# Designs tried in a protein design chat: VH-VL binders against q9gzu0. Part 35

Target 1, 229 residues: q9gzu0
Amino acid sequence: MGDPNSRKKQALNRLRAQLRKKKESLADQFDFKMYIAFVFKEKKKKSALFEVSEVIPVMTNNYEENILKGVRDSSYSLESSLELLQKDVVQLHAPRYQSMRRDVIGCTQEMDFILWPRNDIEKIVCLLFSRWKESDEPFRPVQAKFEFHHGDYEKQFLHVLSRKDKTGIVVNNPNQSVFLFIDRQHLQTPKNKATIFKLCSICLYLPQEQLTHWAVGTIEDHLRPYMPE

## First folded at step 19 (VH-VL; framework fv_lutikizumab)

Design t14
Fold by ESMFold2-Fast, scan of step 19:
Structure t14 (fold): chain C 229 residues (1-229), chain A 124 residues (1-124), chain B 107 residues (1-107)
Amino acid sequence: as target 1 above (229 residues)
Amino acid sequence: EVQLVESGGGVVQPGRSLRLSCSASGFTFSDYHMSWVRQAPGKGLEWVAYISRSGYYIYYPKSVKGRFTISRDNSKNTLFLQMDSLRPEDTGVYFCARTYWDETGERGYYFDYWGQGTPVTVSS
Amino acid sequence: DIQMTQSPSSLSASVGDRVTITCRASQSISSYLNWYQQTPGKAPKLLIYAASSLQSGVPSRFSGSGSGTDYTFTISSLQPEDIATYYCQQSYSYPWTFGQGTKLQIT
């Protein structure tokens, strides 16, 4: 009915409203805090936690437009989306980012690392989360090693460690470790699986008590719950 | 094919309790969220309680919060509403409703199938 | 809470007439609005969801439209079996709320 620009504007508006509603619905289904945790095996690097609930409100129109393009083309990247969020939080929404850092345990100048997971790690973390969520079997004490290529050209090795009595996955790569902790009792299966996959790449689902334990531990203490007996 | 049958209504004095049940058949009960909706005599519809398919997420309006408890037993395909500290204003027909959440997220929540209702009268 | 106001509260029409009912939300609900039909003595029945989507098995004479705070429900050609009370309901935020209802009568 309008010109092409008016129709595009209306389509983008509908998608933005839809994405906001999906984020709210998903938050409604997870009644606990979500964090990103990166642990480095370097003497000068310490455990850092970034509260995802603080990040969600600062997502930009650029991030949503990237998702729209990806949905249409079936080719968007979660890493690219997180890079856009990182740039927006630091460059455009800096006051909110600094407020989040002030409230985060272990706040450091190197907090920016937390928002740049590698593309293949995102894919594997989301795959493992979704596979586990669809399964009735608890995690068992297992070690797994995956070989994959970042952007089809960089070879990497991913080490995965899990245990039956814990509802988390530890993902270790050559340069850093990513922890994914999921409280199984709080999970629900939304019919839109794409929303779950997107949320997984930036979430550490963990009760507050466990976060305190992880925040003060060494890499060995962080891995202890997932080590084979 | 989809059927919802309520039971447990009756006449009760203020301050007493009633427990309503809703038996579901014709669909996989554990795949659907459920709600209770009531209607006072000659008045409109009022949402009373929501429970997610897992039973983990539960919501109430402030008018019944703290007095009513929604629960479900997926192994028996049954939804419950425990009503404590009943008041005259709780009088009405109570409907069990299947609560659909759209796969696209664009459509939101809606009540696609309803039971016939069970009457509750709170009088002194 | 989001208040839902329907107008009119009641109306009378003849078979074959075009009937329009409106529903106004106290704040924007982004088209998360449903319409239900309740015939006397029976449970409500879903007719329209998400402002404009027709429920499976519902006759095409029923339609919905609107956005933001203002929504409209239309029956293009009234039939005797359409005599009922019609309710709108928002699913945008908790608590979910219904309009007060519009009673449709035949002349």
Scores: ipSAE 0.000, ipTM 0.419, lowest interface PAE 18.6, mean pLDDT 60

Design t15
Fold by ESMFold2-Fast, scan of step 19:
Structure t15 (fold): chain C 229 residues (1-229), chain A 124 residues (1-124), chain B 107 residues (1-107)
Amino acid sequence: as target 1 above (229 residues)
Amino acid sequence: EVQLVESGGGVVQPGRSLRLSCSASGFTFSDYHMSWVRQAPGKGLEWVAYISRSGYYIYYPKSVKGRFTISRDNSKNTLFLQMDSLRPEDTGVYFCARTYWDETGQRGYYFDYWGQGTPVTVSS
Amino acid sequence: DIQMTQSPSSLSASVGDRVTITCRASQSISSYLNWYQQTPGKAPKLLIYAASSLQSGVPSRFSGSGSGTDYTFTISSLQPEDIATYYCQQSYSYPWTFGQGTKLQIT
């Protein structure tokens, strides 16, 4: 493999070329730029690499409705994420998201995980970012150990959130971090291989069934993607 | 080729001010974070200031916080360090350094290119 | 602040020797560690970043390893031009801190 930065630029160019075809059909439905974090394994290297590029969503009507609802509902209370995650629905909130009129072009910096059909993409963690203004530090993934069990997914997520200041991340702005939801089907690895990403995200309410069905993800282990080989 | 050239160093008395400049060329200055690192005579390296590529995020160690101000002008490809209330312990060679950070964050921050340094002497 | 301690503070070796320098952090820094070389009178030069990644253009005789709090920098076969002071640096947490440096000399 070449220099990590050079290799990432080439991968991003390839991804952008593929996504441009979808852009024309969906561009009018979104007033902000979306990005995806693409994780893949280096040849002979045991480190995972992240690639970030523009995302043109290809999704069902249900997910499309939810993302639009999230954008419109961005001014929802940014109160305790603990209280929100106790609901019957799985949701994210964006501490930095600001309400905007649709007649005004652009959005403040926002980041979220992407929900994608699993049959089209496998073994990838998808994270959604929106950038309208310059971004100085887009995101910083953090490795956090957690255990998972069927039926207590939200409790484990809440436990990790309560420890956010102790996860080894320097948080310059407490509004710049949120944990990634991981699809249940990808939580089949040994307990010690689970990791969490901390990103700034938009406020998004998702039925738990839709999150499980459409989420695409992998679990990292020591900076390696969840990829049984 | 990447080049960083510092200027503005000199000899000043304690309590005075000095402004350092760093001229960047050979790369898109507005795409990179920047830092200042100093070295006292015969001593090791000490990080002094960081500024993000936009100029919005700025960090200092306690030793200079409140006295030093880092800034940048992306239209002129120039980095600055305003040093106020100078003390003898601020004496050293001041390097500007390009501070690398990619979209992944997996590699952390590192100083991939350095200027040759500009000497600052604070003495009576 | 995270304290970075290098061992040894100085080292004398012969051309062709294998040289090892150790850097210890006062707390875990998750491999966010860099190594720099400084020739007398010159600016520092990046050799290794993220504990084990070799910077472009740097000779392959230089390598780094380690995790948690303990990191190692190795020169597999010392050359005359390698005479310099070597510094480790953590970028895990502000303030960023350097080790005190290890001065390499030829015997």
Scores: ipSAE 0.000, ipTM 0.425, lowest interface PAE 16.7, mean pLDDT 59

Design t16
Fold by ESMFold2-Fast, scan of step 19:
Structure t16 (fold): chain C 229 residues (1-229), chain A 124 residues (1-124), chain B 107 residues (1-107)
Amino acid sequence: as target 1 above (229 residues)
Amino acid sequence: EVQLVESGGGVVQPGRSLRLSCSASGFTFSDYHMSWVRQAPGKGLEWVAYISRSGYYIYYPKSVKGRFTISRDNSKNTLFLQMDSLRPEDTGVYFCARTYWDATGTRGYYFDYWGQGTPVTVSS
Amino acid sequence: DIQMTQSPSSLSASVGDRVTITCRASQSISSYLNWYQQTPGKAPKLLIYAASSLQSGVPSRFSGSGSGTDYTFTISSLQPEDIATYYCQQSYSYPWTFGQGTKLQIT
């Protein structure tokens, strides 16, 4: 009944109450401290093309506040955001990469956050490169803006690779984007061929001996702009 | 049936090297982190090395860091521990252990299956 | 390093008895604690993980509890096959550390 601003405030208060209830019911199943939330901003509208403007890793041990901040910054329905969070939490408890759905880490209008285990960064790298393999078009690097909202955990770098056809300025579906997650203490930006072979082996579930030189070379070319000097 | 079989142990003089192997069967080796745990005669258990399922993350306690190297070959379902500059304190039975991590993040790491162990004796 | 201290170092009990072993961490380990059973001459076997979760295939007479720095492992009704040494282990931070072990004997 109120104006948009007062209705949004009421919806946020209702969402806060529902998130507290859900967090309490899941407290015995999940330790949100062990997760990092990736919050996706709504699609850019300054051009005729839609693309992810930034990806934000946030601490999940302050689950209510961080998710509300993500929702507040987007145009998503608050009810839809609650449902997506519940689905993502259930999906993330599956220990095997092959059991994860394609949409878990995709950046869509209906998905404003993804919870990922802090101690399983290798799965995220594997999933992201697997999405690229499903596409017929090569990836072209696109640097996204990154925000880090927590200084009390290890600094983490998230590099975004996405497909963009310069001949037609075509922005590909967000599901075709590749996110390369770098944990500062444990996983560094690839510097050499050995590290790239290792990432390819992880992402393709193939021994290094079975990797094609073309596939490794293609991935190396896409990672080169993100490699330190 | 999950099986882990260690080999490569023996008697060696201080300062020498040994390479231990662990052959895995009955599960998808590339889906699991792996560790080495040792036990000195009449003593308790001591964790000595960890390697993630991809081989990317590797951890050691200070007692063996720089002397021991853990590695794996997922194509052969085999885990290795290269032990250099051995000391009498390294004497014990060395166990290969499958290391599970709960993806929910609530249960941490644990060793759900262990090999029979291979004895290592470092003496002069 | 996180030090794990078990108590007692050894105990004797009768079949049917309730047996409790304790494990104390030198700092909080947020329930990242596992319990293992080792029968003489054999490899250790996982019984309990995350302080209180029973491993698949392990009899329900085994249980674990605790939080922070203090944890307990209980056998509700001791059986002859439970003669073994029991170890706690923290997986909260590297290096992972074990308690010194508790040797259980049946009288």
Scores: ipSAE 0.000, ipTM 0.423, lowest interface PAE 18.2, mean pLDDT 62

Design t17
Fold by ESMFold2-Fast, scan of step 19:
Order: structure tokens, then sequence, then C-alpha cells
Structure t17 (fold): chain C 229 residues (1-229), chain A 124 residues (1-124), chain B 107 residues (1-107)
């Protein structure tokens, strides 16, 4: 009976107003860019070797636009985004597992990758931002609990390691690593904010400091085509 | 043909500054990390600075940290080492070295090509 | 810091001889060890990386082996052009450190 386009436009305007409030509550007063990399052990082996499966640019000064894009892609994103600060536990959709072949040092290796939907990655990053904003100190280390929406996996514990020269924060646990990079020196976000990057293996035999350096180097290499001089 | 050519060395009094340059050719400079390695007269090699391909990640040993600054200009294929508060023990030949690592990082870092070096003498 | 100790400090050998140089790290470096050759008055040249990998273009008479803290560099049949000082280097931990060098002379 009514005008579907007019109702949709009004709904979008209400959503923009709500997201603007959320953006301001999520530390939009501090401008920086963030990347997330996921590092997973080989499923079959108890090897110390991980495969860094993807890097997704998720946080920028245009936080509102990234959330709006996520909302357009999924109706679930809106309610999750609005409720994020009300919960200490973020519910995620089950990740997708993909096995890929990779040639390393003349050998073919099969490795499992864990791929999260973009909206779930946004929830993780929003939670980390909200926790840091509640701190008296900028960029204070944060711990958060994540549980998969379908209950297919145990709750994931995120542990933020000490900042190394304020260039980044490495999140690690014994079974799985999430690399979270926050650039206090305004590291540029790739122009294509929706691009997913696949990365190579990381050797865990290195000391933690050198492992962090290697992870940073790998992410830098992967993002190099999109970074200004 | 990979070539690295250093310049800017010389004789300087303690407490003064020198700026070294390394001009790279024969490869895509922006694809490689770079380092400076020095060698005192009659002594062995000592690593003194590292810079990533983008210029964002930089590392020094404690002996030069706070006094030396490594930098690069990828548009000019040039690597720099600004040396401040020079000491007699900084005397030596300074080599520019291309620092390689594979995509996995599993074989570590190594210096696959070196410049011929530029001499630095710090004396009163 | 990881200390690298080379042995011997110097040696003299004849053309065709098998030459062995040893490098010991003060802690395990997980095979992140490189070997360089330096001719007097020239820049160093990479010969071996990751303990045992031969750099492209380097003659097969050069080889490396070892693990943990103990590493060995071997020239299977010494040639006149091999007169040089040889250095090991660990890339396991910052700061990266070199051995003191082994001076090789040919009689």
Amino acid sequence: as target 1 above (229 residues)
Amino acid sequence: EVQLVESGGGVVQPGRSLRLSCSASGFTFSDYHMSWVRQAPGKGLEWVAYISRSGYYIYYPKSVKGRFTISRDNSKNTLFLQMDSLRPEDTGVYFCARTYWDKTGTRGYYFDYWGQGTPVTVSS
Amino acid sequence: DIQMTQSPSSLSASVGDRVTITCRASQSISSYLNWYQQTPGKAPKLLIYAASSLQSGVPSRFSGSGSGTDYTFTISSLQPEDIATYYCQQSYSYPWTFGQGTKLQIT
C-alpha cells in the first residue's frame, strides 16, 4: 500500500543516526587504522608452523561507512552492532574451514584455513575498541572472550600481548593466534576496504619478539601494493 | 646486475655527525629490506641497522640505538644512515646490504648482496 | 645477545684439501645461521644460508651443516680463489651477531 522506497529511505536515515551514536561511543575521537590477521596451526599435525590465512582491513576513521556496508550485506549485523557494548561476550557465526595446497621449500603442504564472515570480524574489532576506550590509558591491553554462534567450537580467548614500540599488538594463545595491528603512526588502510588478503606460514620456533617481527613483515609485504610511500 | 654503492664516509671528530648514502640499482629497491653492517679495522662484521621495504619497521643494536637513524627513499632507490654523536669505536668500513627473507620467513634473514663499503674514521 | 664463536681463528691449507670451520652459538638458533666469504679489501659474499642452503651461483664444493648451537662450514676441495676470511652469522634473534671470522690462507 505505501511507498516501499520512502519507507526504506526513512529506515536507512534512522540507521545512520543510530550508527553515528555508536561510532562516537566506540572511540571515534582517536583516528587510526587497524588490520586483523588470523594465524592457525595445521589441523593434522601438532607442528609449531602456522598458516596466516587472511588479513582484513576493518577499522578506519570512516568507521560509520564500514558498518553501513556491513549492515547492507546482512540484516544480522545491525542488531549485533547495536548490542556489542552491552555484552562482554561476542557471538560469532561458525567459521568456514578450507584446506589449501601450498608449496613451501620444494614441498607441498596441505593446510587448513579458518575464514570468518566480515561482520563477525567487525564485532571482534568493535569490542576491542570499546574496551580500550574505557581505559584511562590509550591503547591499554585488552582481553575478551568470543564464542561461536553455532556452538560448534569452544569459546576463544583473545590475549593481547604487550605493544612493541607502539607499532602493533600481537594477540596469541597456545592453539590459535589473531594478529591485531593498530598503527599509531597512521598506517594507511588499503583503498579497497573489502579486500581479503591471504598470507603465508609463520614459524613458531622463533622467539616471540622475532615472531612478531615476522608477522608484521608478512602483513606489510601483503599490503604493500595498497600502501602509500 | 645488482649494485649497491655507498658514499658519505670520511674523517670526523668525536661528537660530530655523518650521513651515509647507498644507491641501489639492478633490482626493484622497494621489494627489499635493507641493512647497514660495519667492520672496524682488523676486526669482524657488526650489524648496525635494519629497515623494512616500506621504511616502517626499523631495528638497531643497543650500541647505536638513539644515535643512528636508518631511512630510505624508495622513489630514488636510496638508503641512508644518519650517524649522530659519533665515537672513536664507530670507526670502520660501513657496508650497505640487501636483506632477504622468503615469503614464509622460515629460512630467516640473510644479506644476499653487499656494497663495497665506505670508510668512516672518528678521531681527535 | 647471542655470542657466536668461530674455530679456528686462522688456518693454512693446500689446494685440494678438505677444510672445515666450526661456529658455535651461545644458545640454540634453530638453524638460522648464514656463512659469508670476504676477500681482503672487498665486501662479504653470501655462500650459505639457513645452515645448509647453498646460495645460487656458489660452487658446490661449499657446504654447511649443523643444528642447535653447533654448525660446520666445509670446503670439500680447496681452490686458490678460496683465500679469504669466512664469517658465520645468526639471524635468530636481534641483535644479529657475527662470529669473529676465520682467516684462510693457501700454501
Scores: ipSAE 0.000, ipTM 0.426, lowest interface PAE 17.1, mean pLDDT 62

Design t18
Fold by ESMFold2-Fast, scan of step 19:
Structure t18 (fold): chain C 229 residues (1-229), chain A 124 residues (1-124), chain B 107 residues (1-107)
Amino acid sequence: as target 1 above (229 residues)
Amino acid sequence: EVQLVESGGGVVQPGRSLRLSCSASGFTFSDYHMSWVRQAPGKGLEWVAYISRSGYYIYYPKSVKGRFTISRDNSKNTLFLQMDSLRPEDTGVYFCARTYWDDTGTRGYYFDYWGQGTPVTVSS
Amino acid sequence: DIQMTQSPSSLSASVGDRVTITCRASQSISSYLNWYQQTPGKAPKLLIYAASSLQSGVPSRFSGSGSGTDYTFTISSLQPEDIATYYCQQSYSYPWTFGQGTKLQIT
C-alpha cells in the first residue's frame, strides 16, 4: 500500500528541507560554506546507471585551502588530486560529517534517493564512462569542459579519472565545487553500444576511437522528476 | 519597508551598564540573523556581536567578549545588547544590522539593512 | 584576526570622474568581501556583497572586483550624492573586520 513514486518524491522533499536547515545551522555555527559530496551507486533499473546513495555535507573555509595545499605540495597528477580530495572530504572531517549527515537526513539506511542541489540556476551534467564489453582498452583519464550559462562564473573544466575502485568528476574551481564520485563498479557495467548524447557546453578530450566505447549520459534526465517547478 | 530602530543609548560612567534595544518591522524578524556594529567618534566601523535567527549561535570579538551579551525576542521582533563593565573605549554610535546569508551559501554574510544608530558615551 | 587595509584613506574628485578604492586583506578571504557607503550623520548602506554583486536598488555606476587578498571598488562616473566614507568588510572569518574607511570628497 502506498504509491512508490509518491513515497520517493515525499522522501526527497524531506531530505531537501532537512539539508536546507542543516546548511543554515552549519553556516551559523562554523562560519563555513558547505559543499555536498555525492556517492553514486548502480541501480537495477536499466535507464539509471547511477544515483546518489549518500550525501555528506562538507565544511569549506579551511577545506578549500587544504585541497589547494595538497595539490601544491604533492607530485601532482589527476589521480593523486582526486585521491587527495576524497581523503580530505572523508578522512579530515569524517566523524563530524557522519554525525551531521545522520542528523540532517535521518537514519534512512536503504533510501533510494536523488538529491537536487539548492542552486536552481544551472543543470549539472555528469559523464558516465563505461567500458564496452568487447573493448580491451583500459580505462583512461579524460578531460571535459563545461560552462555555467547563468551568473558570472568562470568556465569550468571537468577531470574524469578511472581508478581501481572509483572515478570522479572534479571541477577546477573548488570555490564552487560539487564533487561527484562514481564507483568503479559502474564502469564495469556492460555497454553493448555507445550512444553519445549532446551535452550542453561539455567538450570531450577523448580520442575518437575510444569515444565509441564509452557511455556518455546526463544527470539532467535522471534528476528531471525532482527538479524545481 | 524594512525598519530597524535602536534605543537605550545615553551617557554613563565607566564600570556601569546599559541595555540597548532594536525594534524591527517590515520583515519576518525570525527569518534573519542580526548583528550590532559600533562606530567611535571620528573612527571606522567595528562589529561587536552576532546572533543567529534562532538565537542559538552567538559570536563576539575579543574586545567585548565576557562584557556584552546579545539576545533576541522573536515574539516581540526585538534585538538586545546588554553592555556590562563599560569602558571609555566603548563610546560610539551603536547600529543594529540585519545580517543576511544567501540560500546558496556562496555569497557569505553581509549587513543589508541598518538602523539609524543610538549614541553611547562612557565618561566620567 | 584578519586585518583590512583600505587605500587611499581620503581622496578628492570631480563630478563625472572614475573613482577607485582598494582593500587588502592580511590573508585570503575567498571573495567574502562587502562594500558599504556612509554619508555623514547616517547609517551605513550596503552597496556590494561577495566582492562583485550589486545590491538591489544600488546604481549601476558602483562596481566591485577582486579575489584572494586584493579587492577594488569603483564608481564609474562620480555624482554629488556619492560624497561619503566607504568601507570594505570581510565575512570570511570571525571576528568580522572592516577597513579603516576611505573619505570621498567632491571638488
Scores: ipSAE 0.000, ipTM 0.414, lowest interface PAE 19.0, mean pLDDT 59

Design t19
Fold by ESMFold2-Fast, scan of step 19:
Structure t19 (fold): chain C 229 residues (1-229), chain A 124 residues (1-124), chain B 107 residues (1-107)
Amino acid sequence: as target 1 above (229 residues)
Amino acid sequence: EVQLVESGGGVVQPGRSLRLSCSASGFTFSDYHMSWVRQAPGKGLEWVAYISRSGYYIYYPKSVKGRFTISRDNSKNTLFLQMDSLRPEDTGVYFCARTYWDEKGTRGYYFDYWGQGTPVTVSS
Amino acid sequence: DIQMTQSPSSLSASVGDRVTITCRASQSISSYLNWYQQTPGKAPKLLIYAASSLQSGVPSRFSGSGSGTDYTFTISSLQPEDIATYYCQQSYSYPWTFGQGTKLQIT
């Protein structure tokens, strides 16, 4: 078991190791890689269930440390993370924005989730969004089925990721909608009981223009002068 | 030249089943979504079923959901519609239609090519 | 479901006339509207997609416009071969729905 502090350090070390392995395996395939962090917020004080309160895209391998900061820092806040990500994304991607490009479905070949085992703070689930493909398939609502061997965490995670609206699986974000497609064909049953579990793929069905604007948040107005017509 | 040819229509009693086929040629079938659209005698068009190019995404209107099953075989360039528990109101000409999504900024779908249709009559 | 209502249900016009058909959606469909032509005994043919885009190979006398809930289809100079029923169709949300059709007769 261990105390919360020792478990926290172990979870951070596992996440860092997995991010570095993914970075190494894909380093020469893309100009950049995208990371997605889901921030989980407890709905009720004693609830085993959490609600996704934010989805934070990170569009380069150099940003894995920003993702880890939110998990490591006990003073973590969404404002701090978003400010850093917005600054870096604007600086990195403003010259590379291609608004005339077609819609892109992003899929990772493999993903690792770590669910932060504290009920009093936001939880971070880190997804490596490493491969992109063009797609014209419509969004199809899919109910996620994850088989954790952690009891309470099973139901909590399944409920959050299987949230379904009229338009499919939607991450709960009042200021912006993101559609996530979870490809059940690639889901894996975790074999270890650590706070880390493995997921094969998630597809994000979002126009590249919307994804770029979403990634830079409120800085969208600053990017418009740099976008191709 | 794009061609879609339907077959399998006929006269059938209520409660029976019928299977329609649509043979595609003149384009890469696996690159296109497909749909079935029907038309009752003297009436307008009614969308019946949609299937994505991969076969993974499938949609139906409530009128046929649970009774009709759309499927495809990309290796044979063929689209199917399995119609179970047929009712008199299912009578009509059934068209297969290539369903296109404009990848250059239009998010809507449209039926750019249609087969000539196969008649289905559900009558006792 | 989104209901599509066409007006008029039928009309008669002379060769060379300007013909206008309207289509109204029961809710906003954000220009996800298509127009089809069906000659008697034949399959439908796509004329206009996304409210105003002319399909390749379709004569320029056909045009479409509109936004929100109200859409218009126009034939600028009617030809004898334009005798047909015209349908609008929304692709905004499932189930996809068609208008009831407008029968066009030529003298």
Scores: ipSAE 0.000, ipTM 0.420, lowest interface PAE 16.9, mean pLDDT 60

Design t2
Fold by ESMFold2-Fast, scan of step 19:
Structure t2 (fold): chain C 229 residues (1-229), chain A 124 residues (1-124), chain B 107 residues (1-107)
Amino acid sequence: as target 1 above (229 residues)
Amino acid sequence: EVQLVESGGGVVQPGRSLRLSCSASGFTFSDYHMSWVRQAPGKGLEWVAYISRSGYYIYYPKSVKGRFTISRDNSKNTLFLQMDSLRPEDTGVYFCARTYWDETGTFGYYFDYWGQGTPVTVSS
Amino acid sequence: DIQMTQSPSSLSASVGDRVTITCRASQSISSYLNWYQQTPGKAPKLLIYAASSLQSGVPSRFSGSGSGTDYTFTISSLQPEDIATYYCQQSYSYPWTFGQGTKLQIT
């Protein structure tokens, strides 16, 4: 009920409780599945602090169906906390996600994420889709433009850098755009659950395929207690 | 033709180490993922290690994790399995296997070519 | 871990017979199932991948079918060279797991 920070903590606790119910299914679907991770963003001057949240597995490899199932299932516990209208978001951004995949060459179809910017930039829903599979192809610097119609969403830029220089997801203009960065220290297999609850994301200059793998691995380490061995 | 030839097997005491090699020919080794699969005497098949074509993605089952290390040298077309802290239950024939995967994920992973196997006996 | 259970553990059949082996996964594996043949003293050989796809060079008498948790492997007309142990394997989730094997004997 409280401030945005309290609502965020409540949303994370509810997702964690739901993952315990789905414990058996989590281990069963590790390969060939799509995961949904919620990223909460806070801007501080020129830096942004992100928390990487729970990963929710989706039961099928059907791309469109998995997106709809994931958004539907996750939104029921977050709608009151995040004030996110699931149907409007899906209708505005599901087609854009198809275009984003084509335009973001450094984000292979094995790592797809959907960014829903909100005017309250404290709360961003990032759907991270990872098949966890091989994407050993090198990627090149790419600039991709995201334009949202209806609903007052802003134009975004995504710039992916090459492996030679530095690799990451960069917003190439000062617009209210989004990016995902994960602290290298927290990619090393957190053994303490409290560490993940306070996981901070900073800029990592890594190939996008490696970043995805490490992000999924880190989140899965947090979810390990909910997974059958 | 595709050929995989294992070597390095032998008899070793519990707690010791052994290093297996697999020499690949007849295909572009650096384009394929690779795995090791073992078979205990009179028993079925057990997957024990996977390595991606680049060497970045590596997976093990819990039974060998922390004791076995899979690696590859693409310049020499060679796959390795370093086996540390060997136990009697590690006894068996070890096969290297070329691991196919379609980039679309449509067909999943499968072992399309196998080596002849190299025997490993862990006995006190 | 996904458990793979084969049935039967062994069977005997005559040349020309239709032989069916079944494989059950402890959870849905979305048709990511492979079938291998192993003759005594030899390495396994891939016959079928992705539940129903015949590997190049494998005789058409071999076929596979199934979905979800239940899969079948069929030899439409058994030949003497088919005496072997047959294994199913799921590639859906790590760790990859094999069935216990079905030993086929010819009478």
Scores: ipSAE 0.000, ipTM 0.422, lowest interface PAE 16.5, mean pLDDT 59

Design t20
Fold by ESMFold2-Fast, scan of step 19:
Structure t20 (fold): chain C 229 residues (1-229), chain A 124 residues (1-124), chain B 107 residues (1-107)
Amino acid sequence: as target 1 above (229 residues)
Amino acid sequence: EVQLVESGGGVVQPGRSLRLSCSASGFTFSDYHMSWVRQAPGKGLEWVAYISRSGYYIYYPKSVKGRFTISRDNSKNTLFLQMDSLRPEDTGVYFCARTYWDEHGTRGYYFDYWGQGTPVTVSS
Amino acid sequence: DIQMTQSPSSLSASVGDRVTITCRASQSISSYLNWYQQTPGKAPKLLIYAASSLQSGVPSRFSGSGSGTDYTFTISSLQPEDIATYYCQQSYSYPWTFGQGTKLQIT
């Protein structure tokens, strides 16, 4: 029978290796800048806009440490963490009282989110490209509404806003809208399609309460062309 | 035309239960949040329960929390209110109300269509 | 809870008069304020939402305004069919609360 502490360290080393492989897959470098914006129901004029290239890499850079800390604190199961990684599912555990006001999309805090099934979001991405191609108006948004029911979460609405020079994806929930801005010039790159898929999945599964409490500045002028009336 | 028709009201003794139903027609029921609002005889309006379009988010005021349960069946376009441990102060007309929320989240919630109401009397 | 107080509790006016009802919230509700009309024996009807937006099909003589904690509802030229009780309602936070109502009588 081995030393329990020594066996636990061996298991943690194996998990660390798996996390590094998954982190490399998730921490894709973006070919272009993308932005995530949150517009709060209670603060109509308050929003926050962040370059996804800045936010997601920070989250993934802390991924290994956050999971290992949770395992040490008994907040995460070593077995369940490994199983999720094997199933191509990312789980960043968050305290039930997490406040996104302190941290941009939980960059320095643990988050619990699950990636959406690949085939569902791929159909949306294909439809976004179709709508973009059909746009005849250079400075008018092309709006398309997509409605999804998934798991125990509130009905999700995905609003597509596209223009000749810009494309935006809006993910709605009862307490706020989430805007995702994507550079048109790079949409046809396979790597960019994969990145868009990952971001849409993250946004669709982010808890409503965390989004409601997130407020780190105002960027209204940048969002005005995409904001609903 | 949007229609909401309530049923299930009646006279009941304190401590008993009643189940109210609201049948919806003229719109896509699964696209709308729903609420129950009551009105005691000669008194004003009181919000009683809210349920989101998916059924996942449910809210109550303290006066009925733990005693009332709101639910919905989107396949049958029906809203329910299960009222347990009824008290005399629960007496009133119960209205089913379609709860609109601007999909852009900028106008808040409001009750854009109401049913005719169903009377509930809790007395000995 | 957010307490909603209406004034006056009752009002008498003549056809053609300008009628104003006030609603005060115990804290700021950021214009998440609705107005409803209830004719005796009938269900309430939405007139105004988001403090100042007129519901489709509602006559233009009805209007709303206000900000923060203080809101007003106005009927610019009172008609006989406007005899009813009027309620304000905040949708800013749970629990949603109504004012006590203003009973409008026509002389």
Scores: ipSAE 0.000, ipTM 0.415, lowest interface PAE 18.8, mean pLDDT 63

